# Designs tried in a protein design chat: VH-VL binders against Protein ULTRAPETALA 1 (ULT1). Part 13

Target 1, 237 residues: Protein ULTRAPETALA 1 (ULT1), of Arabidopsis thaliana (Mouse-ear cress) (q8gza8)
Amino acid sequence: MANNEGEMQCGSMLFKQEELQEMSGVNVGGDYVEVMCGCTSHRYGDAVARLRVFPTGDLEITCECTPGCDEDKLTPAAFEKHSGRETARKWKNNVWVIIGGEKVPLSKTVLLKYYNESSKKCSRSNRSQGAKVCHRDEFVGCNDCGKERRFRLRSRDECRLHHNAMGDPNWKCSDFPYDKITCEEEEERGSRKVYRGCTRSPSCKGCTSCVCFGCELCRFSECTCQTCVDFTSNVKA

## First folded at step 22 (VH-VL; from AA1 with light chain E30S)

Design AB1
Fold by ESMFold2, last read:
Structure AB1 (fold): chain C 237 residues (1-237), chain A 122 residues (1-122), chain B 107 residues (1-107)
Amino acid sequence: as target 1 above (237 residues)
Amino acid sequence: QITLKESGPTLVKPTQTLTLTCTFSGFSLYDRGVGVSWIRQPPGKALEWLALIYWDDDKYNNPSLKSRLTVTKDTSKNQVVLTMTNMDPVDTATYYCAHLYESDSGYYFDYWGQGTLVTVSS
Amino acid sequence: DIQMTQSPSSLSTSVGDRVTITCRASQGISNYLAWYQQKPGKAPKLLIYAASTLQSGVASRFSGSGSGTDFTFTISSLQPEDVATYFCQQYDHYPYTFGQGTKLEIK
C-alpha cells in the first residue's frame, strides 16, 4: 500500500538500488520485492514465474505461464518440484532469475539475503528452542528535520546499520542506507509506523530475547557503546 | 553442537515392520533449511540412502524401497521416524540418521548419528 | 541410478606419502560430490563437499578436485590417524549414491 503520494514503501527498503540492477521483472510492492524467476527441466523446458521476497525471509513464487499456477503461492522448493526438474532438491541452485539477459541461480544473487539471515539467526540465536528470533522495525530521527526513517533489524548487517545510526549524533536523512533520500522526502504516516514487521506475531513488541538487553544478532562485542557493553557484561553474569 | 541418536529394536524377525526414531539436538525442524535423512550400511558393504524429510515436510524415498519406507517427523519432540515394512535378512545393517542443511553448495550430510545395528533373523 | 565407482578398492602406503583416491560417476553430477571418512565401528565423517570445499574443522592435508564425472580426493601427507575407509557420495540426483569405498592402511 505504499505509493508515491508521499509515503515510503517497505518494499523499497529491502535492497539497495544497485543490488537490483539489470534484474528482469523487478516490481516493488508494499512489503516485498518481486522479480521474474524460473526453473528449467530437461523434459519440460523453462517454467516461468514471479518470485516475491519479504523482509521476514519468506519467499513466495507464483507461476503465470500455466493455467492454475497463477493462483498458487509456492515455496521455491515446491516450484522446483512443480517445474519437473530431474535433479534432487536444490532450489537455491536450480531456481534462476534473469540478470543482464542471463539466467543466474538464486544462490548467486542478493535475493536470498533475508531468507539466509532468517535461517542463520534461528540456528545461532535459539537452537535449543523451536522459537524463531526476530527484531521489530525501529525508527531513527533526522537531526536536521526531525523526520523518522524506518530501519529493518532482520540481519546482523541491518542491525549494525541501525546501531550505527543510533550512535551518530549528527544522523540525517541523507545518511539513510536503503535508498537515496533527503529531508525533502515525506516521512511515513503515523498509521504505517504502528506496523513493525515483527515475524513472531502481529502483536509482537519486537525480539523477545532483545527486550531488555538484546541478542547476539543485534549486539557487537567489539563496540564500546553502553548498550553493547551492557549486553556483553550481562551475558557473562 | 549438532547431535543425532538412533533408537529402536536391534532384533527384528523377517516380515515384521521396523520402526526407528532419530532424536536430535542442536537444531530444530522448525528452522528453515534443515533436513534429516536415513542411511544404512549392511555389514562390509557400501552405504545406501533410504529417505529424507525436510523442515517443510517435503519427503523423498529411495525408489528401490519406496513402497516399504515411510518417513515422518515430530518437530516439537525433535524426532524423525523411519518405518520400513516387510523386513528381510538382507536388510540387516547399521542404520544412521544424518543432518543436512540447504546451502549454496547443495545439500550433503554434515552430521551423522552413531548408528544402530538392526539384525533381521528368525 | 548414478553409479559411483571408486579406485583403488584398498591402498597400503607409508606415513608422509601422498594418497590419491578417484571417484567416477556414471553420468555428470556437476560438482555435487562429497567425501567421507569412516573408521571401523563409527559413523561417516564429512571431509569435503562441493567436490573441493573443505568442511570446517577438517585438516588442511585433505583436498578434493574434479567436476562432471571424474573426481579426485588427496591426502597431501598421510598421518597415522588417517587410517580409515573413504567414500565418495553424489548428491545431484535421487537416490543419493555412495562409492563402495577405499580402505586405507599404513604399511
Scores: ipSAE 0.567, ipTM 0.809, lowest interface PAE 1.7, mean pLDDT 80
Fold by OpenDDE, fold request of step 24:
Structure AB1 (fold): chain C 237 residues (1-237), chain A 122 residues (1-122), chain B 107 residues (1-107)
Amino acid sequence: as target 1 above (237 residues)
Amino acid sequence: QITLKESGPTLVKPTQTLTLTCTFSGFSLYDRGVGVSWIRQPPGKALEWLALIYWDDDKYNNPSLKSRLTVTKDTSKNQVVLTMTNMDPVDTATYYCAHLYESDSGYYFDYWGQGTLVTVSS
Amino acid sequence: DIQMTQSPSSLSTSVGDRVTITCRASQGISNYLAWYQQKPGKAPKLLIYAASTLQSGVASRFSGSGSGTDFTFTISSLQPEDVATYFCQQYDHYPYTFGQGTKLEIK
């Protein structure tokens, strides 16, 4: 059991002080570094925002373009689009931060180091693992303690465990067959929703496009639940 | 290794709808920064960009063909589908799908499918 | 739309010769330019991106230069296998646009 305890690196450890000293709007959070960012549209001017950088490589932007803007936790690409940029999608170059009083593209900063590392890891993992349909991690609440327990859904067996747990209104921690999980164990503080490509940032809310609504790995021909029956009937058709 | 393959009808009648499927391997649309684009090339002519779709379902179509084009993805099947309505003989071309690589300076086509020739004829 | 104009449209040179192809954009596109090689009956192959960066696995005899509106593609020493049509492509704005191509032949 490789405790990939992703050491939640404290925000203070993400970057050296010297790397951030000339950046505007630097705030060090518990697990992120925040900086002032923006995107320029020739038509609409500058959209100002706050960029959060996570050790997982996740980037979140809270837009402050107008006092009434409620856009929160945008991806850089979504923020770029929101800003009304006229160019093709290239947020690494279009989204800027202020360094020494100048607008500097993200691509020219150290802020993308974790993003780039995470992207490389995803590309390598996909090379070694055949096109295995990677499901996002799912969580099931324990009926006894109320804690959410993680299901990885990386194999047929894991999918079955999750499927069974979801079908059992009385599911509890002790029902995990292989992992001696008890209600006394602490709830995993990691990202509540690990999606394929998600860096498991605590702030990750997941994407609906990453949700598996049914596949051969997570449906069972012998199962009598309606979702499995429907799937099996449609695949044979 | 990244591979892409176009599939669909090679013959379409005028006014009919073309549906092409790009099946790919070596990458996933679950991966951040990934995209798939469609490009066509009439025989002996230049390349024309048609549409693209990103991993986050952001889509762009060529404005000249926007009303005729629809691009969708099935991430679970590693497929991207292009639909083009009201086909005309002028739309006869080799149709390519290509991988969009995210760089510090934007997206370019680093890998291409072999292409599929689509002929529009009565 | 950004128009990409290549010159020349066709070129016939000898093996070992230096080949130069130019591409002009109708507006400034910084370095958001790629060069592709397309052999007869084959799909385009990426050679250069970011105007001057050689794609991995591409021969060093290929190079690109330029920024803004004017770009140059060069083959330092033409080889028989380089017979192809070459295309520039901008990826600064949607729609992405290609040059008309330069057909390269050997005398």
Scores: ipSAE 0.874, ipTM 0.952, lowest interface PAE 0.5, mean pLDDT 87
Fold by OpenDDE, fold request of step 24:
Formats: structure tokens, C-alpha cells, sequence
Structure AB1 (fold): chain C 237 residues (1-237), chain A 122 residues (1-122), chain B 107 residues (1-107)
């Protein structure tokens, strides 16, 4: 039983001291680095906040735009919107930090290192013929209650369950064999649904390149669906 | 590979509501940073942006058509739906859905559907 | 709304020629500009984003330059397969807006 204790990278190891020394409002937490950030609206001025950077690539913003602002754990995009920015959504360039007394867009800092890495690890795998097919967690809506239920696609059996659910227009919560999921159970929050358990990156929250288009684990020789039939025919070929 | 496909009626009467569905593959709206946009092109004319929806359900409509447009998503089905009310012959166009990719330089349309021609005629 | 003025509206050139198309924004849009190629009866295809970054899989003969209000799209050596309409598009502000297009033909 190999204790894959994912080395929780301590916040102090996320960035070099030299990389952070000129940044304003730097606080090193247990598993994050926090910095002062902001977003500028032409109409409303500067909204000031605190940005937390996690080794997973997650970014959380706590807004301090006004003493009564209760906005916490915002995504950068949500914070950009909250600030009243008039431009199109582009938080990487609109959200800034203070470096050496100047406002610097996040895109021009090292702070997006983990965010970008978490996104790229999903894209490189599609170019190499030998890239292990990544099966992210998938969701299927219940026909009875309309709630989306998570399928973990880590085993052939789990892949089969998902495959069957996707092929069944009448699939419902009660059809889940192992987890007694009922329609009465609450739906997973949208913020959690972003985490899809990518095997390529534990920090992967989903990317356009981290998708399986069919593999031996998720195709079944006994299945009569066109996708499985086509796959089986091509493999024999 | 990312693919998008528009589906819906190809003929709509004036004053009726158009409903188009974009079905896509190769990405999911569970994926952080992705979105789907609608664009139309009248025959022989320029492209016009209509609306978009992001993975986090943030939505934007063209202000010129805002009151007429609604965009929704069914993430589990990999579908985005555009509804446009009070259709007029001037709304005759090829309607496209497109994938929005988050880059360091913002969002652009990197993949497009083939488009569907919608004719508004009595 | 940001208006995108594209020039020329049409161009006829020979194979191997250099092609230049310009796009002007009514206000500063930094580098938030994309260029698309649309062949007859087909959907637009992304060629350039961020004003000057070539999309993956696009031929190196295509390039973009500019920032602020003035942008240029260039084909270094025109090929027969490049016959299409080309569009610029700003994505700095909502609503996103397109140029009127440049129809490129071969003599």
C-alpha cells in the first residue's frame, strides 16, 4: 500500500523569495501564497483584494473593495466582474498585483505558474500517441430529478457504469449500483464539479485537452452501441 | 478533437421564436476556462456576435439584441441553447456556435461549428 | 461599440505575391484582436490571436502585427488555397465586433 502522500507543497516552496520580494502584501500560508491584488474599473476605481495561489493551480480572491464587502473565495473572473470592469472577461490581464509600486497584470507575473501548468498538463497528452487516456470524472443527469451525478472513471467497471448511463435516456439516480444515490440527495455544488479527478494531474480541474475519446477501458466488446462497435472493429483491424 | 454542431429549425416565421442547439465534443463546460459563443452571418455580410456562456454560467449578450436573446447550457449533455424571440426577415443568417478558449490574452473563437442557415419567411 | 474598419474590402493578387490587410479599431484594444479565414460555404477558421500569435497548425506564411488601434494581417506568399474572405475581430470589449471582411481572389 504505497502511501502516495501527495507532498503537500508548503506555501514557502511555491515561489522563490526573490520572486515575491517586490510584491505587495505577501503572506505565506501553510499551503498557499497570498498577495495583494486588485482590479480597476474606469467607473468605480480600484477594487482591492487578496489573492491566494495554491500549488494545485487554484486561485482564490477575497475582496476588500469596501469595508462591508463579504465576497470571499472568488475566482479571478468573478472578482473581475465584481469590480465592475467594463472590458470583456480577461481576468489574467485585468487583475493586477503590486510589484515595486506598480500595478502588474497577473499574466505578467509568476503567480499563474501553477494555474497554467495545471491547464497544460492536460493538453500535451493528446499529441503523443502513447499518452495514457485520461478519464476525468463525468456527470450524467438524472431523468427523474434532473440532478447531475458524478461518475468516477478510474476503473473499467466505473467506465462501464458511465457508458451505460450515457446510453440510457432514462437513466436515474437509482440506477447507480454501488453508491445508493437517491434523488433526495443534494446535487454537488458547481464549484466542486470543476474538480474532475484527472489522472494526469491531481490539480486538474478540467481542460479541453484532458478528454478521453475512447480507449480500451471505456469501450466494450460486448456492447452493441455504435461507438463500441466502431472501436472494436478498428482494433481488430 | 473539438467539434461543434448547430441544430434547430431552418425555417422560422416572422414574430416566432428561434431555438438553436449547439452540441459539442472534445471539451466540456465542466472544464475551467471554456465557453461557447453564438455568431451569425447574413448572406454575403459580415459576422455578428450574438451571445456567449462560460463554464461558470456567466453570460453575455449583444446589447443590440439583448432583449431578444437567451443563452443556456446543459453541461451534462454538452449542449448550449440559443433562443431568439420576435424573428424578422432581417435575422436570416447562418448561425454558428464556437468554442471559447481561455488564453493569456483572453477569449477567442478557436473552433467553429459548420453553421446552420436559418431563413425567416412567411 | 467598438467599430472595426477593415481594408481593403477586396483584393485580387497573383500566386506568390505578398498580401496585406489592415484593420483599424475605433478605440484602443491593446492586442485583443483575432484574424479569421473563411472559405466559401465554410465556417471561419482562426489564424491569428493576440494580434500576432499564430494559431497552432496554421501555415507560417500567415502573420499578424499591430497594437492599440491599427493592425495588419499579412500573407508572405499567396497560395491558391488562400482564396477566402478574411475577418478581423476584437475581443477587448463586449460586444465582440468583426471587420467587414476582405475578399481575397487570385488573378
Amino acid sequence: as target 1 above (237 residues)
Amino acid sequence: QITLKESGPTLVKPTQTLTLTCTFSGFSLYDRGVGVSWIRQPPGKALEWLALIYWDDDKYNNPSLKSRLTVTKDTSKNQVVLTMTNMDPVDTATYYCAHLYESDSGYYFDYWGQGTLVTVSS
Amino acid sequence: DIQMTQSPSSLSTSVGDRVTITCRASQGISNYLAWYQQKPGKAPKLLIYAASTLQSGVASRFSGSGSGTDFTFTISSLQPEDVATYFCQQYDHYPYTFGQGTKLEIK
Scores: ipSAE 0.874, ipTM 0.952, lowest interface PAE 0.5, mean pLDDT 88
Fold by ESMFold2, look of step 23:
Structure AB1 (fold): chain C 237 residues (1-237), chain A 122 residues (1-122), chain B 107 residues (1-107)
Amino acid sequence: as target 1 above (237 residues)
Amino acid sequence: QITLKESGPTLVKPTQTLTLTCTFSGFSLYDRGVGVSWIRQPPGKALEWLALIYWDDDKYNNPSLKSRLTVTKDTSKNQVVLTMTNMDPVDTATYYCAHLYESDSGYYFDYWGQGTLVTVSS
Amino acid sequence: DIQMTQSPSSLSTSVGDRVTITCRASQGISNYLAWYQQKPGKAPKLLIYAASTLQSGVASRFSGSGSGTDFTFTISSLQPEDVATYFCQQYDHYPYTFGQGTKLEIK
């Protein structure tokens, strides 16, 4: 069957072909789209790199500013700083890609689509189809090492796991429910440590699996901890 | 709503180290594109930018004070901490923390704490 | 460092008057300029960013214009609650720098 409604619904197909027209260095990976990018400083000229765009909203740059540059994956802001740009942090306007042979700042391209979507408030969630909106991820810090571990809050059980972890003053990496880990496991990079899902908003539909106050803090009516008991009593007033 | 509050000592002797804590609500440093900055205002004088830390651990210090300043964050506690060494009477000022967010128009201070006066003397 | 020079240093005028404050940068800063209002005993409040864009919740009597090095802040019709000190700030380069302020009073 020739179904025109067959969409590109995998991570490697984040953009339609027409959205990437004439961009230099396009490479489609398993869960990203990669393009050539750069940043220009008056002092050092052009720094050239590869930008990877992820459906999560993450942006990663591998610098090629000089042969043998082995900088790890950079944020666009870190790349802007690495390039020697003297202005304050403004990476959306100072990092460029090549479209039709011309330097075009990221802010004027489709490449920020997922970054910007992950940053938006949920105040206009009616436009975004409520069925695709989920509760944001949260982080809990280890009492021993201070490393932070990501909790997904997609189901009532997962929200309860997070609630219990936040209430445990002695929570440790070994208490992490998704994997057997210790304090030796590396923490997520700061650039990837972001909430994903609904933002903090009264209209966040992703909080349907637990009682939340604009995604500030989840409360459970059947929980016996004092915070939930107090909330339940006050809500009934 | 976004709220920030500065806390710490209000009187410091010369040469001592000042530690100020900014405690905030209505946003998190797990929110993409967010930063917290420290700014001070000596009595009757212009504001002076001190330091800035972003959600992705990126940090900037005023070069005139760079070796004296350290900014850290405790994202899970919604706190940013400023440490300033070797205090001097000229550092007497009201110290503010402020929120900023990445925008296409640049990065400016849209919400401020109430400020805390720090006096450096004897 | 980019020096920000405001003029005048102080201004006394009447309710309903048009108020104009200027700010000059020692080098080009494009439109990366903000204006703040600071009332006595309070923290600064953002009024305008990007030289001319009003912050949410700011009255329409406030406006800004300019680019490059020369910027203007205007109150179209002064109100009693506008008594404050006003600062410009550039955010094009680190360190961020502020003007010395303009103290606005009602006669």
Scores: ipSAE 0.607, ipTM 0.797, lowest interface PAE 1.4, mean pLDDT 82

Design AB1
Fold by OpenDDE, last read:
Structure AB1 (fold): chain C 237 residues (1-237), chain A 122 residues (1-122), chain B 107 residues (1-107)
Amino acid sequence: as target 1 above (237 residues)
Amino acid sequence: QITLKESGPTLVKPTQTLTLTCTFSGFSLYDRGVGVSWIRQPPGKALEWLALIYWDDDKYNNPSLKSRLTVTKDTSKNQVVLTMTNMDPVDTATYYCAHLYESDSGYYFDYWGQGTLVTVSS
Amino acid sequence: DIQMTQSPSSLSTSVGDRVTITCRASQGISNYLAWYQQKPGKAPKLLIYAASTLQSGVASRFSGSGSGTDFTFTISSLQPEDVATYFCQQYDHYPYTFGQGTKLEIK
């Protein structure tokens, strides 16, 4: 029974310092590593962006190609297309990071480690019976600004954050422990909110595979809320 | 094991619309990095790429046929559909669907359907 | 569009012989080239991708080399089951394009 306790690897544990030391624009977040990235178009030149790498294998790119570009949380493929790259889809080679002052394709870096691992697991898991209940991303509204903020539910800690936020009628953006999200930050576009990290479909509105009604990851034995108490009592029975 | 199968009419009249369905197994369009492509081959001729669709609904058509081609997917049914309008006898060919595999160096066709011969005739 | 030119268009050789097929791209495509085998009445089968990487389950007598514009496909020792048409294909730019094919026969 491989306890795939999806240890929410803190961003600091995703990569060794030695692996990142020569990369430009490295920022270690709570649950991600961010680096400077880009894509080169013959017509438009270099589109510069920031790449976030998550332990889940997810990759998110925030584009900084021009002042006023509002493209954030793009997939690498979407960023490649956005950059105006003239070639066929091959973002692993077309999207680059700066290492030691040189442009290095993502395929030649350690940054795709988790992406590649997740892709292999998805191909294998379709064969094994145990549908690992994946939690889709959830949204909680800020009590101060009214904006909805995304919660990733890929680890027990993330689930706890969401659980706490849902239980707090006064929850606000500043209550995020790792991300300095402020009420001044723009809300995610509606088109992006559709993507909630379902393993079946990126645009899934909710299915039996991504909507969780309670599991060991999102219920807490020490919590006194009725949902957690009910879950704990039923598991002991 | 990955398998693909083309289905649809084998005879089409000129000016009519061709609709082909690719039904596949062994992979899912829910999986990242996956796609399905359509390729045709006139009898005794070279292969011609027509269109492709990726798991994220990104799609590309051959510019020479762009106005005539539409590709869609039904992920829940493991199906990809190709429509081609204004068919002409010159469009007579074996039509293939193929699995697109994402490598570190791009996408290539690692598995093919058996193909279906479509004849355009009055 | 990137044009792919194969040479020769047809080849007749003996069992055990070395076979060489070339493919030239009209512009540089790095290593984004695949080689396919198509037997009569069958779908193409992938043999080589990334110009030189052998597809899993393909016999070791098949190999590919080259980069940029010039590519070579080789059969080290021709076998009777290798009678087929071979195609190169670039996947560097849309539209994807194929060579005209090389028909391989045994004398």
Scores: ipSAE 0.873, ipTM 0.952, lowest interface PAE 0.5, mean pLDDT 89
Fold by ESMFold2, fold request of step 24:
Structure AB1 (fold): chain C 237 residues (1-237), chain A 122 residues (1-122), chain B 107 residues (1-107)
Amino acid sequence: as target 1 above (237 residues)
Amino acid sequence: QITLKESGPTLVKPTQTLTLTCTFSGFSLYDRGVGVSWIRQPPGKALEWLALIYWDDDKYNNPSLKSRLTVTKDTSKNQVVLTMTNMDPVDTATYYCAHLYESDSGYYFDYWGQGTLVTVSS
Amino acid sequence: DIQMTQSPSSLSTSVGDRVTITCRASQGISNYLAWYQQKPGKAPKLLIYAASTLQSGVASRFSGSGSGTDFTFTISSLQPEDVATYFCQQYDHYPYTFGQGTKLEIK
């Protein structure tokens, strides 16, 4: 059963063919869909660029105004500002794509599907928050010896390493990507495994996403209190 | 669910720098599309927008106050801080912080703190 | 800066009456206009955004209309709890600007 129904889908799986019909400049990449986009100012007219939509919910805009050495990547909000748009920040309404020859605001298109889903997942489930994708440390067990090894999940690349390891039913200690080890290497103590590197926050989204003491959002008795405290202690180190 | 609370000094002398902290709950500046703004209301007068900061650290200040305003955030503490230099008695007002969230209709102030009165007097 | 001008500055009416408040922008702001209620001694509360869309949980007696430069806020049947000052606010351009307010009183 290849490919988790997870984040790393190829570009052809992001949207159905009919969802992209009549859009200008559609290009399906390895893990994104790209379309022509723009933003209009009364002073400078149309600024045109390429919008990339990722399954993670990330949006990247590349404008040809760069000399061409390393292309600048802009958020939609930065592109709106770059275009010289006179109005306040409203990129969902002010950045447009061409559908059937007409400018259509992003807010009226399917292109924000993954962006919006990423926000909803952050508010509803145990996943990284909207401004920065963040995930707690996880452990993968060796098929041969049963020892567990710690994986950091702080970046897309690190999440990929963990995802690949979880998808390998024969994963072994020698497959560990951070150091060259074998089953002979001592396993991390159980008391240390409760430290997951969770981000501290004055607001608590739940004991699986953050650690909080006595906040209204995450009551101590509604989760494993020791685990929450131990996660906080791990951050102190 | 969403709440904001302003804190800081209630009395400030002319020429001093005012520092106000907005502490909030029910949302995080880790959340995509979120912002916090500062607005003030002099006694008996209209509201005046001061500044705002978005989750991605993008910032905007009211140009009428020029370089007097600085807005910063501490996302891990759920706090946004406003500093305003060279206070004058005309700056006496109730200071509010407010939440905004990106929508298909733009950004507007859907939740407000209770406000804190700051009096500028010798 | 976009100037927001409200009319009237104050209004005294009876329970059950229809209340109308107008707001004019010094330039076009499309429908990026909000209405707030501020009860005495309290923070502002959002009632209407996008000129005519009611915020969740707001009573249906409140309504808004208009686009461009001319906007109207209406209370279809005034209730005692509606004593407050009402503000319009544009959010089309920075700086965001507010009307001077309309103080609503009950006789």
Scores: ipSAE 0.565, ipTM 0.798, lowest interface PAE 1.6, mean pLDDT 78

